# Ledger of designs, part 83: miniprotein binders against a2bj90

Target 1, 235 residues: a2bj90
Amino acid sequence: MSRSARRKTSALNTVLRVVEVFASIQGEGPFTGTYSVFVRLAGCNLRCPFCDTRYAWSLEAGKPLGVEELVEEIARYEPSLVVITGGEPLLQRHPLNSLVEGLESLGLRVQLETNGILPAPARDEQLWRVYHVVSPKDVPVRVPGAKLHPSWVDYARATGRAWFKFLVANEQHVREVAEYVAKLGIPRSRVYIMPLTPEKLDMKELLELHSRIASLAVKWRLNFSPRLHLLVQLP
Below, E stands for the ipSAE of ESMFold2; O stands for the ipSAE of OpenDDE; V2 stands for 0.75 times the mean of E and O plus 0.25 times the DockQ between their complexes.

## First folded at step 8 (miniprotein)

Design lm9 (at its last look DockQ between E and O 0.57; V2 from the best seeds 0.60)
Fold by ESMFold2, look of step 8:
Structure lm9 (fold): chain B 235 residues (1-235), chain A 108 residues (1-108)
Amino acid sequence: as target 1 above (235 residues)
Amino acid sequence: GSLEELFDEFLEITYEMFEHIYKAMEAAKRGDEETAKKHIEEALKLSEKLLEIARKAGSPELEKLARHLHETIKEMKEAFEKGDFERAIELMWEIIETVLKIIDEIQS
């Protein structure tokens, strides 16, 4: 194979469809407040009515980007955390594992955000070693087709590298989450409840909703996740 | 009702098929031809079940998408047999796009 042909073959093997790459603060879950680079992958296997990132649903929203170039771009930000999100990043699982390998070879810490419909990583996957925040969409809001794959609970127990985050609007939702996680055997220390924010809240309304959900988290002995980026008006 | 159950089953089988596609791609990448073949054969069987479910649901668009999945997976099997991993990657992207069209169809 010529050098040019080898490069073309390598590019096809290691290409991701990327909507955007940007620096910000991780606003949700266990790593809230961390200086992060976000990599938003194209394509989603859900059509959630409350989705904040509908522009990432289609594969065409993403531009093809070589994994090696992407790793170099990410590294230039000097992030404390690389957050891989989307859409649903596990739709691009094959090249995603290549990206994770490249990031870990540079000592960069990686977190994946997933709706948990596709299975958790296997032991021989590069994704096995990264952190995962799993946001099931079958409780309490119940998005059609949003069935959590049972391997995520097994993965969380085996590795300690997965947390479960649930959008809630009220105490009935929190009760439903509590029943769900108890049934699945997910320990409370791995569970976050987070405000289900309607679009177009003003800051006062947003703070009041955060206060209500945070109070419920304390009452139910669950972890609270803000939507910090909304509170501080970052992407 | 029964239509909702057929759509749920269709999605569940689609995701199981997709998992087999991923495992076949990983096996082929490392040169494990026998493992890649086994997973592709499972994916083909699942795509045939998708055709059956689409017909029971009375959905011509799902039937068209399931047929496209079946033919694309068949082409991927041929690509693995020829050692043409570059072609298999192109077909993987086509499968992803088809899965997204299935999601649009069912969740609309």
Scores: ipSAE 0.818, ipTM 0.919, lowest interface PAE 1.0, mean pLDDT 90
Fold by OpenDDE base, look of step 8:
Structure lm9 (fold): chain B 235 residues (1-235), chain A 108 residues (1-108)
Amino acid sequence: as target 1 above (235 residues)
Amino acid sequence: GSLEELFDEFLEITYEMFEHIYKAMEAAKRGDEETAKKHIEEALKLSEKLLEIARKAGSPELEKLARHLHETIKEMKEAFEKGDFERAIELMWEIIETVLKIIDEIQS
């Protein structure tokens, strides 16, 4: 490959399909409570029946945005964290590396949300440097085609920058998660259980569910993730 | 196996294929043409397997999509061999779009 061709390739991998950009509080996982800008990328390799962002499943749901423009937009919010989410952000892996490079150049911290089906970052990717919250969809509620890529376990061990977040509805689900992470050799300190919330829950039901799942987290010696944004009525 | 098992296998192979495509692109960016070639050849082999599974599943639409995917990966291989990385990126996006259509078809 010529140096010119490599430069041209780098310049072309600078457009993302973006559904929305907004500021809020990170409501989930290890960064709960952090003032964050959310970048929701378009396209997902799953069709989870419990997905709350179904509008992001199609690539066409996103508008093409340049990485530089997106970095400038994010920076205007002065975020404590940039959360890259969507459908599945790693479908747009190449321009996403460019985005991360731009954000890190400004000293911004970045957290990726992923379903863990696609491979973890390699050491030579910009994505290697960021935080990852992996949400497997094969346990406890199996989504068709969902399988955690084994490289995420290796990445977690190598970097300490990955956590695993599981949606649970009851104690049986928590047991299945405990068995699953034990089998894969995932440290319990890296595991979060989070309430699986049906769309029709009122605030009382939502609080009761949180209380129940949090109690199970303590019982099973796992970390608990709230859905804080739902509890405080933020995006 | 059951149709469901075939679809699960199809999706697993699809994601393995994606791994090779991404690694090929990264190798290409580094100028490691040998590694890029190796990964794109593996992706092509996997896409052939996808086409076989689609045939076994008996879905004409899935077979059509799997065929398109396979041909797109062939074109991507040619683009890499020619050093046309602009075309390779375009084809990568087409592969992603095709895979998303496949997932929709399987889950319908």
Scores: ipSAE 0.401, ipTM 0.746, lowest interface PAE 1.2, mean pLDDT 90
ESMFold2 (binder alone), look of step 8: mean pLDDT 86; pTM 0.857

Design lo1 (at its last look DockQ between E and O 0.92; V2 from the best seeds 0.00; counts 0 for: pae E 1.9 > 1.5)
Fold by ESMFold2-Fast, scan of step 11:
Structure lo1 (fold): chain B 235 residues (1-235), chain A 115 residues (1-115)
Amino acid sequence: as target 1 above (235 residues)
Amino acid sequence: SDELEELSDEVIDIAWEMADLIYEFRKTGDLELLKKFMELAEKLIKIAEELLKLAEEAGDEELIERIRELVKRIEKAMEAAKKALENPDDPEAIEEFIELALEVLEYLWKLIEKL
């Protein structure tokens, strides 16, 4: 089926389950520091013990919003970046492609945050054309059921539009990440390590953890992602 | 020491170069990459010998053991690479090399963790 035919069929039944839409600064990954609108989609295929957004795990946590309505709401913020996150946004893949099409038509830059369990975009999807930050949960954090789909490595190498962001607590975790990315053929330049933050760190502990993980990133020749929003106390 | 830092830097650089090479070989089967592996392995053995001297001077038993284990794995992988080059149509020889080369990376990462 052509892209035009696909667009016509999707126009009549595109509804997303949305938990929240808010403006903030992207605190993580390659676009850290960017004025962004966050669109949190409902539903997740994992139950990570360290999850900060457990309220989004159920699809029922999301309000049904039409794609056109959601595009208009996002556009009102005039963002430099639209961050589509969740839960797991790819659980709502069909209407998500329609959302991306609408946002791209307005010239908005889109970043998807995904756990990478579901397959990477195919060339005929609108999602093929946007940025993806993949956060594997099989290594080093060992969440049950969290195997990275191998198509994400191919997508990253083919497009240059995916990065892999790993939660790490110590040097052993960084070594496990190095082993993992080397085995899968993920280019080092596409890898970020990010502090795995326990629930209740004070600000000094949070800064110290960031400093330690950043130092390990330098040693291991990997990129470092802060959790900037936590440091500056934004959502 | 400055010497330890320099050698440690060389080890991590070779580890990433070796990782990329092994991945590319698994995808392409390009035998020229086996020759490049041999060059990296020889360089790594020389660096490991220098690291071993520093570890022995420091009395670091764990580091000595990790370096010796790494050298043993490198030697096995080099032997397997030579066999694969002599038997390019033998899928078992190629698979054995890949397994042993990945084992070299495993021991490299473990060594780097302790440096």
Scores: ipSAE 0.490, ipTM 0.829, lowest interface PAE 2.8, mean pLDDT 88
Fold by OpenDDE base, look of step 8:
Structure lo1 (fold): chain B 235 residues (1-235), chain A 115 residues (1-115)
Amino acid sequence: as target 1 above (235 residues)
Amino acid sequence: SDELEELSDEVIDIAWEMADLIYEFRKTGDLELLKKFMELAEKLIKIAEELLKLAEEAGDEELIERIRELVKRIEKAMEAAKKALENPDDPEAIEEFIELALEVLEYLWKLIEKL
């Protein structure tokens, strides 16, 4: 009688407030083109005037979901990547660590999207092991109350699992990004510039903006992030 | 001109090398990084002198003034680097170099925006 030690999966009795779960292509940053499940968490510590997900700003906009139920829902999509996004995912840091543990136990890769205001993961957090795309909101467009927490620079240097994505509209914005990353010691290889897309661009205007910002990325020796989902008309 | 494009590319590459060097120096205090800064600064002065000739030929007074101010800032940062190399136990000499080197970078980025 072989006693199969049922590892008690500690019941992931933690609850997340989730706005939506959907499958798409990652359109931005270092994982562009990856088949991904997006988990949009509710609540944000900012009110960016250019935010495309304003409906996620309130915690009440999210439904309470158990972490175990959410892991099972994500796993049904068989994703190449799980993208945790929302307002600000790190507002739900404790249950988010439990979610990451559940997803990693299934061999799923996880990428977090954050505004970088809250501290980077500590070494004892499950979040330490995942990928992070940090989107500072203090440069070049200054959102009130936005300031990058210094621990993200240390995390990026120590782990190589963080990238920094900046919204830019012109060359002055690219200069301001260069000044900012140089002063903070963010490695250039970890910097992405991405088009700041106003509402109501047509496809021609969107492509022209992408071309201009991509040319600036080459000039300034920075990585370019498309808005691929907008270009291919995916969610 | 092809020459202006080549000089602009060299300025951008040096600016990023200086940025990495300043960060590593702030982190480690390695005095060999001050010597590397001096080498980059000397290279940058030569490029600035060639850019100055092109700006003078074009009659761009604003660009001429910016390049001249950049050269002065590089020279001042080089003096501070020398002082820090000669006085490695003086935290004021080290901080003065870091401040002046960061100012050089700020001027480089503004120059690159204009090229």
Scores: ipSAE 0.848, ipTM 0.929, lowest interface PAE 0.6, mean pLDDT 94
Fold by ESMFold2, look of step 8:
Structure lo1 (fold): chain B 235 residues (1-235), chain A 115 residues (1-115)
Amino acid sequence: as target 1 above (235 residues)
Amino acid sequence: SDELEELSDEVIDIAWEMADLIYEFRKTGDLELLKKFMELAEKLIKIAEELLKLAEEAGDEELIERIRELVKRIEKAMEAAKKALENPDDPEAIEEFIELALEVLEYLWKLIEKL
């Protein structure tokens, strides 16, 4: 058997701890508006106070699913994009690479969402070839324990397959993001600012916050990410 | 006003250009980037003088303060750039320039926040 065929067969026997699988619209970042299947993996290495998916923090919240079974479940939705999120998906890195291999064998486009604490993919990982939206939590929101691994900047520059998304509430936060990305050498073309949404905004307040942050993105020459799924009331 | 908005846009564009230039210099040590820094810095001082006139006409004391602080940092960084150009084998001169150039960016971001 070839190395590729042997690897594929072995990889389909691995297990991921999965909280939920569902179809919706990607509401954030460069793929906003894309019909997507979301795969939420269990476990997180942060406890962000603004997290809207706290139910995914514990690894035990996830149901063990074989990678082959998961690939088949995802494929039934016929997605335009598979979004792997969590918790922090890179805590399950080995079986995650197996999942990516299976999805790519079916021609499915994959995007990973990560807080960037664990390193960027190596060239020999299946994750090397997928898209990544990296959401550092050390600036401006300063979550304890958060620190962007420097390999993400190198990966983004080498591949063009990573973007950096920052939660901001006001212009001071945007200034802090500008300072941060300039020091780290993150090109502004790879930077998104996104509204830091309090848990209980009504629709008018949500739109007003989006308008304010979008205006700041234009002023500061940065990309804007909505939280589109909240605006259109999708999961 | 259209004049203030145009000057603000120029400051913001220069800030990002300067950020990219400083990062490239830190990675490569290319001395031509020091000369480009000086050119951007001189352009920025000219724009700052125009902004200062507008801030004084408006009586905007906070904006006046931000502009003056920025100009002080630019002048220090330009002196450090000249020293680094004259002493390219001196790592202390190179590091001093980098530190002061990053400080210019810090004050640029602070100015932009108030514009």
Scores: ipSAE 0.615, ipTM 0.855, lowest interface PAE 1.9, mean pLDDT 91
ESMFold2 (binder alone), look of step 8: mean pLDDT 88; pTM 0.871

Design lo10 (at its last look DockQ between E and O 0.65; V2 from the best seeds 0.00; counts 0 for: pae E 3.3 > 1.5)
Fold by ESMFold2, look of step 8:
Structure lo10 (fold): chain B 235 residues (1-235), chain A 118 residues (1-118)
Amino acid sequence: as target 1 above (235 residues)
Amino acid sequence: SDELEELSDEILDIAWEMADLIYEFRKTGDLELLKKFMELAEKLIKIAEEALKLAEEAGDEELIERIRELVKRIEKAMEAAKKALENPDDPEAIEEFIELALEVLEYLWKLIEKLEES
């Protein structure tokens, strides 16, 4: 293969389709409150009715960025955590592993957000050593095609680097989540329930919803995730 | 009420512990977990007997039926656990226990649902 062809194929293998890169606070899950850089990748394998980032569903929504260029951009923010999200980031698995390698070489901590349909990392992947927040979509709303890949439970138990997060609106939802995680063998210490927030809540209503879901988390022996960015009005 | 809430809390704790125990047994085959299952099942029967008294006093026919169904399944699962301990290399005995233990877990969640409604 000529030098030009090798250059092209090398660039394609190290390119990600990126919707946005921005600094903010991680508002959800086990790393709530951490100064983070968010990298939103294009493409999703689901069309959830409750998705608040529908603009990332199409791969064409993302701009092609080289992995080395992206690492440089991320590093300039001096983040405490790099949050890779999307759409569904694992649709771009190969170049995503290259990004993780670059970020690790700089000592940057990485968290992935995924719907868990695609398999958990293999031991020989760079993704094996990063943190994962898995948001299954087969309960309580039961989005079609949203079956959690069973490897995520094994990965979480073997490594301690995965957690499971569920959107809930009421106690019936929490009961459904509890039964679901019990049947699949997801340890309750790895489970977060988080408020399913309607649009246009005022601050009082938002706090009341947080209080209700937090009380349910205590009652059901599960972890609670806020939507902290909404409470403090950050993007 | 307060008494039903206490029983519901105890049953929920057992349901979480049992779910983890069944998962670990399915993955490892560790026979010590069969002994732990029988200990947990004995505790659950005692709690179920207390719940049955309350259900009978309240005349709650649905709750009575759910508790009786649960107890029968616990007893069958305990019998299967003993058989599996006596025949540790018998895959049919192991599979029978797993199936019956999963049924106990299912009926535990049905009971929890009814108790939280009451």
Scores: ipSAE 0.405, ipTM 0.756, lowest interface PAE 3.3, mean pLDDT 89
Fold by OpenDDE base, look of step 8:
Structure lo10 (fold): chain B 235 residues (1-235), chain A 118 residues (1-118)
Amino acid sequence: as target 1 above (235 residues)
Amino acid sequence: SDELEELSDEILDIAWEMADLIYEFRKTGDLELLKKFMELAEKLIKIAEEALKLAEEAGDEELIERIRELVKRIEKAMEAAKKALENPDDPEAIEEFIELALEVLEYLWKLIEKLEES
């Protein structure tokens, strides 16, 4: 195999399609309140009707960035956490493993946001070492083509580095989440319910919705995820 | 009633314990988990019998029927657990228990939702 062919294959595994990089507070899940750099990757395998980042659905919406350049850009923010999100980050799994390796070499903590359709990390992947927040889209709101890959349950049990975040609007949705996680064997301590926020809520309506869903979380013995960034008006 | 809410909370706690137990059993095949299931099931039957009295006093026919159906499902799952304990090398007995136990859980979640609407 010629030196040229190895360089071309190495170059393809070192470029990510990135929509945006920004610093903010993690507003959701187990890392809520953490000063974070967000890396929004382009491309998604879903078309959720409630998606707030529809501009990231196309791979073409992202710019090609080298992993080394992206690591240097992230490091300049001195983040307490790097959050890799987007459409679906695992669509770019190969260069994403290289990104994680670069970030971990600097001692940066990494959290992935995923819809859980693609398989969980294998033990030989750099992604195995990071934190994952899985957001299933098959329960309670059914998005066409969404199905949680079973390997995420195994990964969660083996590593303790996965949490599951469900969008809920009412108590029936919370029951459906309870049924779902019980049947799959997802540990209750790893389950978060989060308000499904319609478009155009004012701050009063948003707070009222958070209050209702938080009360249901306590009632059903589940963890609550705010949408803190919406409450504090951060990106 | 405050009493039905307390019973609902107890049912909820048992349902989560059963869910963890069923998962661990599916993973390990540890027969001691079947004994623990039987203990939880007996506790759940007692709570269901108390809830049934309250539902009868309230005249809630739908709730009465749901609680009676739950008790039947629990008893069936207990029989299956016993059969699996007596025949640990029978994969069909183990599978039957898992199916019936999961059906009990599905029914518990719906009952909890109903007890709070009442």
Scores: ipSAE 0.684, ipTM 0.865, lowest interface PAE 0.8, mean pLDDT 93
ESMFold2 (binder alone), look of step 8: mean pLDDT 85; pTM 0.844

Design lo11 (at its last look DockQ between E and O 0.92; V2 from the best seeds 0.00; counts 0 for: pae E 4.3 > 1.5)
Fold by OpenDDE base, look of step 8:
Formats: sequence, C-alpha cells, structure tokens
Structure lo11 (fold): chain B 235 residues (1-235), chain A 115 residues (1-115)
Amino acid sequence: as target 1 above (235 residues)
Amino acid sequence: SDELEELSDEVIDIAWEMADLIYDFRRTGDLELLKKFMELAEKLIKIAEEALKLAEEAGDEELIERIRELVKRIEKAMEAAKKALENPDDPEAIEEFIELALEVLQYLWRLIEKL
C-alpha cells in the first residue's frame, strides 16, 4: 500500500477582485506577440485621462474570485504567458503573491503590468520571480500623484526582470524619457517607448503614428513597443 | 546634411555612454570612471568643433551659439572631473562633478531634439 503523500496544496484561501479574464496576444512591451491570458484586476491608485480601462478603476468593478479557482481558470487556456494587469495590480499585493505561487507551480510564466508607484517586490515575495513591465505615469505625461518608486530601478538592475514602458506622442516626449531614464539610472536596454494613442484614430492614422514613434525610437536608440492588439484588432 | 546626421548619431551614442558612466560612478565611486568621462568629453569636444564649422558655413547663428555653450559646459564638467580625481575624499568635488555632468547630458538631449 504505497502511501502517496498528498502534498496538501495549502488551500489558497485568498481572494482577488477581478474585472475580466481573457485570452489574446500580448500587444505591448518585451513579450509582444506572445499568446497570453490576461487577468485584469480591479482598483487603481491613478485616474489617467488617457486610460483605456477606466472601468477597472473601482475595486467594486471586480468580482471576488478565489486564487485557486482563478489558477484553474487560467490553466484551461494553456497560455504561453499569464499577464496580470488591471487598474493597479499591486493594490492587491498579498493575494497576488498567492496567485503567482499557484501559477508558477504549474510552470506558467507570469508578467505583471504596473504603474510603478508602489514599491517593487521584495526578495521574499513570490512576485520577485516574475517579469514586470513598469509604465511610469510621471514622464512624459504627468498624471497627478504619479511618481516612480525608486526600488523599481534597483529591482531592474538586480534581477533583469523589469522593463519600463513610456507613452510618447512626439520627439519632445522621447527627449523627456531619455532625460528621465538617464537621471534615474534606468538601463537603456530596458526602456520601451510606445505610441500614446488618442481616442478615435483610424487605422491609417494609427499606422502613421506607429511609424513616427518607431523612427524616433531608432534615432534615440530606444526600444519600440507597438500597440499590436490595436493594429490586429484583438482585445 | 548627411554629415550633421552622422555627427548627431555619434552624439547620441556618447550621451548614452555618459549616462551609464555617471550612474555607475554615483553607485561605485570608481575613479576610473572619471577618466573615462574625460575621454568621452574630449571626443564630444572634437565632434562639437566639427559641428561648429558646419554651422558657421551654414550661417546658423542659433546652432553656433548652442554648440559653443555645449563646449563650455563640457569643459566645466571636465575641470570638475579633474578636481574630483585630485581630491577623491572631497564629497563636494564629487557632487559638483555629478551635477555638471548631468547638466551636460541634459544639454546634449536638447541638442539632439533640435538636430
């Protein structure tokens, strides 16, 4: 009678407030083109005027989901990457660490999207092991109350698992990004510039904007992030 | 001109090298980084002198004035780097260099935006 030690999976009795879960292609940053499951968490500490996910700003916009149930839901998609996004995911830091633990136990890769206002993961957090795309909101577009927490620079240098994505509309914005990353000591290889897309661009205008910002990325020796999902009409 | 574009590319590359160097110096205090800064600064001055000739030939007074101001800023930062090398235990000399070097970078980025 072989006593298979049922490893008690400690019941992940933590709850996340989730707006939506969907499969798509990662359209932005270093993982562009990756088949991904997106988990949009509820609640944000900012009110960016250009936010495309304003419906996620309130915690009440999210449904409470158990971490274990959410891990099972994500796993059914067989994703190449799990993208944790939302308003600001790090507002739910404690249950988010439990989610990451669950996903990593299945061998799933995890990428977090954050505005960088809250501190970077500590070494004892499960979040320390995942990839992070930080989107500062203090440069070049200045959102009130946005300030990058300095620990993200330290985290990026220590782990190589952080990238910084900046929304830009013109060359002045690209210069302001260059000044900012140089002053803070963000490694240039970890910097992405991405088109700031106004509402109501048609496909032609969207392509022209991408072309202009991509050319500026080459001029300024910066990485370019498309808005690929907008270009290919995916969610 | 194709020549100004080539000079602009070199200036951008040096500006990023300076940015990395300043960060590493702030983190480590490695005095060898001050020597590397001096080498980059000398390269920048040479590029600026070439750019100045082109700007004078073009009659671009605004560009001439900007390049001259850049050279002055670089020279001042080089003096501060030398002073810091001679007085490595003087935190004021180190801070003065860092401030002046960051000002050079800021001026370079603004020049690149206009080229």
Scores: ipSAE 0.762, ipTM 0.892, lowest interface PAE 0.7, mean pLDDT 93
Fold by ESMFold2, look of step 8:
Structure lo11 (fold): chain B 235 residues (1-235), chain A 115 residues (1-115)
Amino acid sequence: as target 1 above (235 residues)
Amino acid sequence: SDELEELSDEVIDIAWEMADLIYDFRRTGDLELLKKFMELAEKLIKIAEEALKLAEEAGDEELIERIRELVKRIEKAMEAAKKALENPDDPEAIEEFIELALEVLQYLWRLIEKL
């Protein structure tokens, strides 16, 4: 096959296991409020007790979808942002880089959500050029096996394209986050604290928790992330 | 106390400035950052003296002890900074400073939480 045909055939053979694709509003982190298409990839290397998307834990929960077909589907939504989430998207790193290449060729802006256990992108990966929201699960929430890979801090400082988002329930947790990010060298401008929402909070309790964590963010000079989609009842 | 809250605001601003400083020093080895650390530490000592006076007037023995511990940590870190300035090629002096500076930061976080 010719060089062009090999390239085209390789793209058609690249497959992601996808749980769902849908349009909504980015509800968390630095891009909160942005009209987005979410691509939820199957598989996760953690089993967090507070996970809202347990249905994406198994790789078998995802249906195989060709990267080129997925790019076309995403483009039809005309999103302002493509959010790649999951499970843990970096478990499918190779075809994910192909997806990013396709999306970027159409001028689509991409954000990846990751628990940060697997390494940050290398300079020669397509993922190097996208935005990342890294949510470490080893502090203050001590999820077993959830150690942040140190390359994420270097990546964030080198590129300015990564932010760190921490689930907190109280001021003790915020102090733990402050201590953690200072030790690792994560600048506070890249740090978000976000409410840790237990199951079965009613709307009043959810709003009260948001208010408390937002007040702590101001006190501790950290950025605040809502869980906006929960407040406005969007997927 | 409004006075303690104002001091807490100053402490937290200095704490974040120290966090950035420690990171930059680990990456670059820039000796000017050791001098900047000494400046921040001197500012913290003055704030600690004000906070100690207020805590003594309030009879808050726990706060008094925390402030005294913080001062001890600051003084140790300042001595380590001076040692590192005098021995810039000594990796043990450099690492000792970094560890003691991180301890100061840890005690600052604990003080902020109390306040």
Scores: ipSAE 0.320, ipTM 0.734, lowest interface PAE 4.3, mean pLDDT 90
ESMFold2 (binder alone), look of step 8: mean pLDDT 84; pTM 0.834

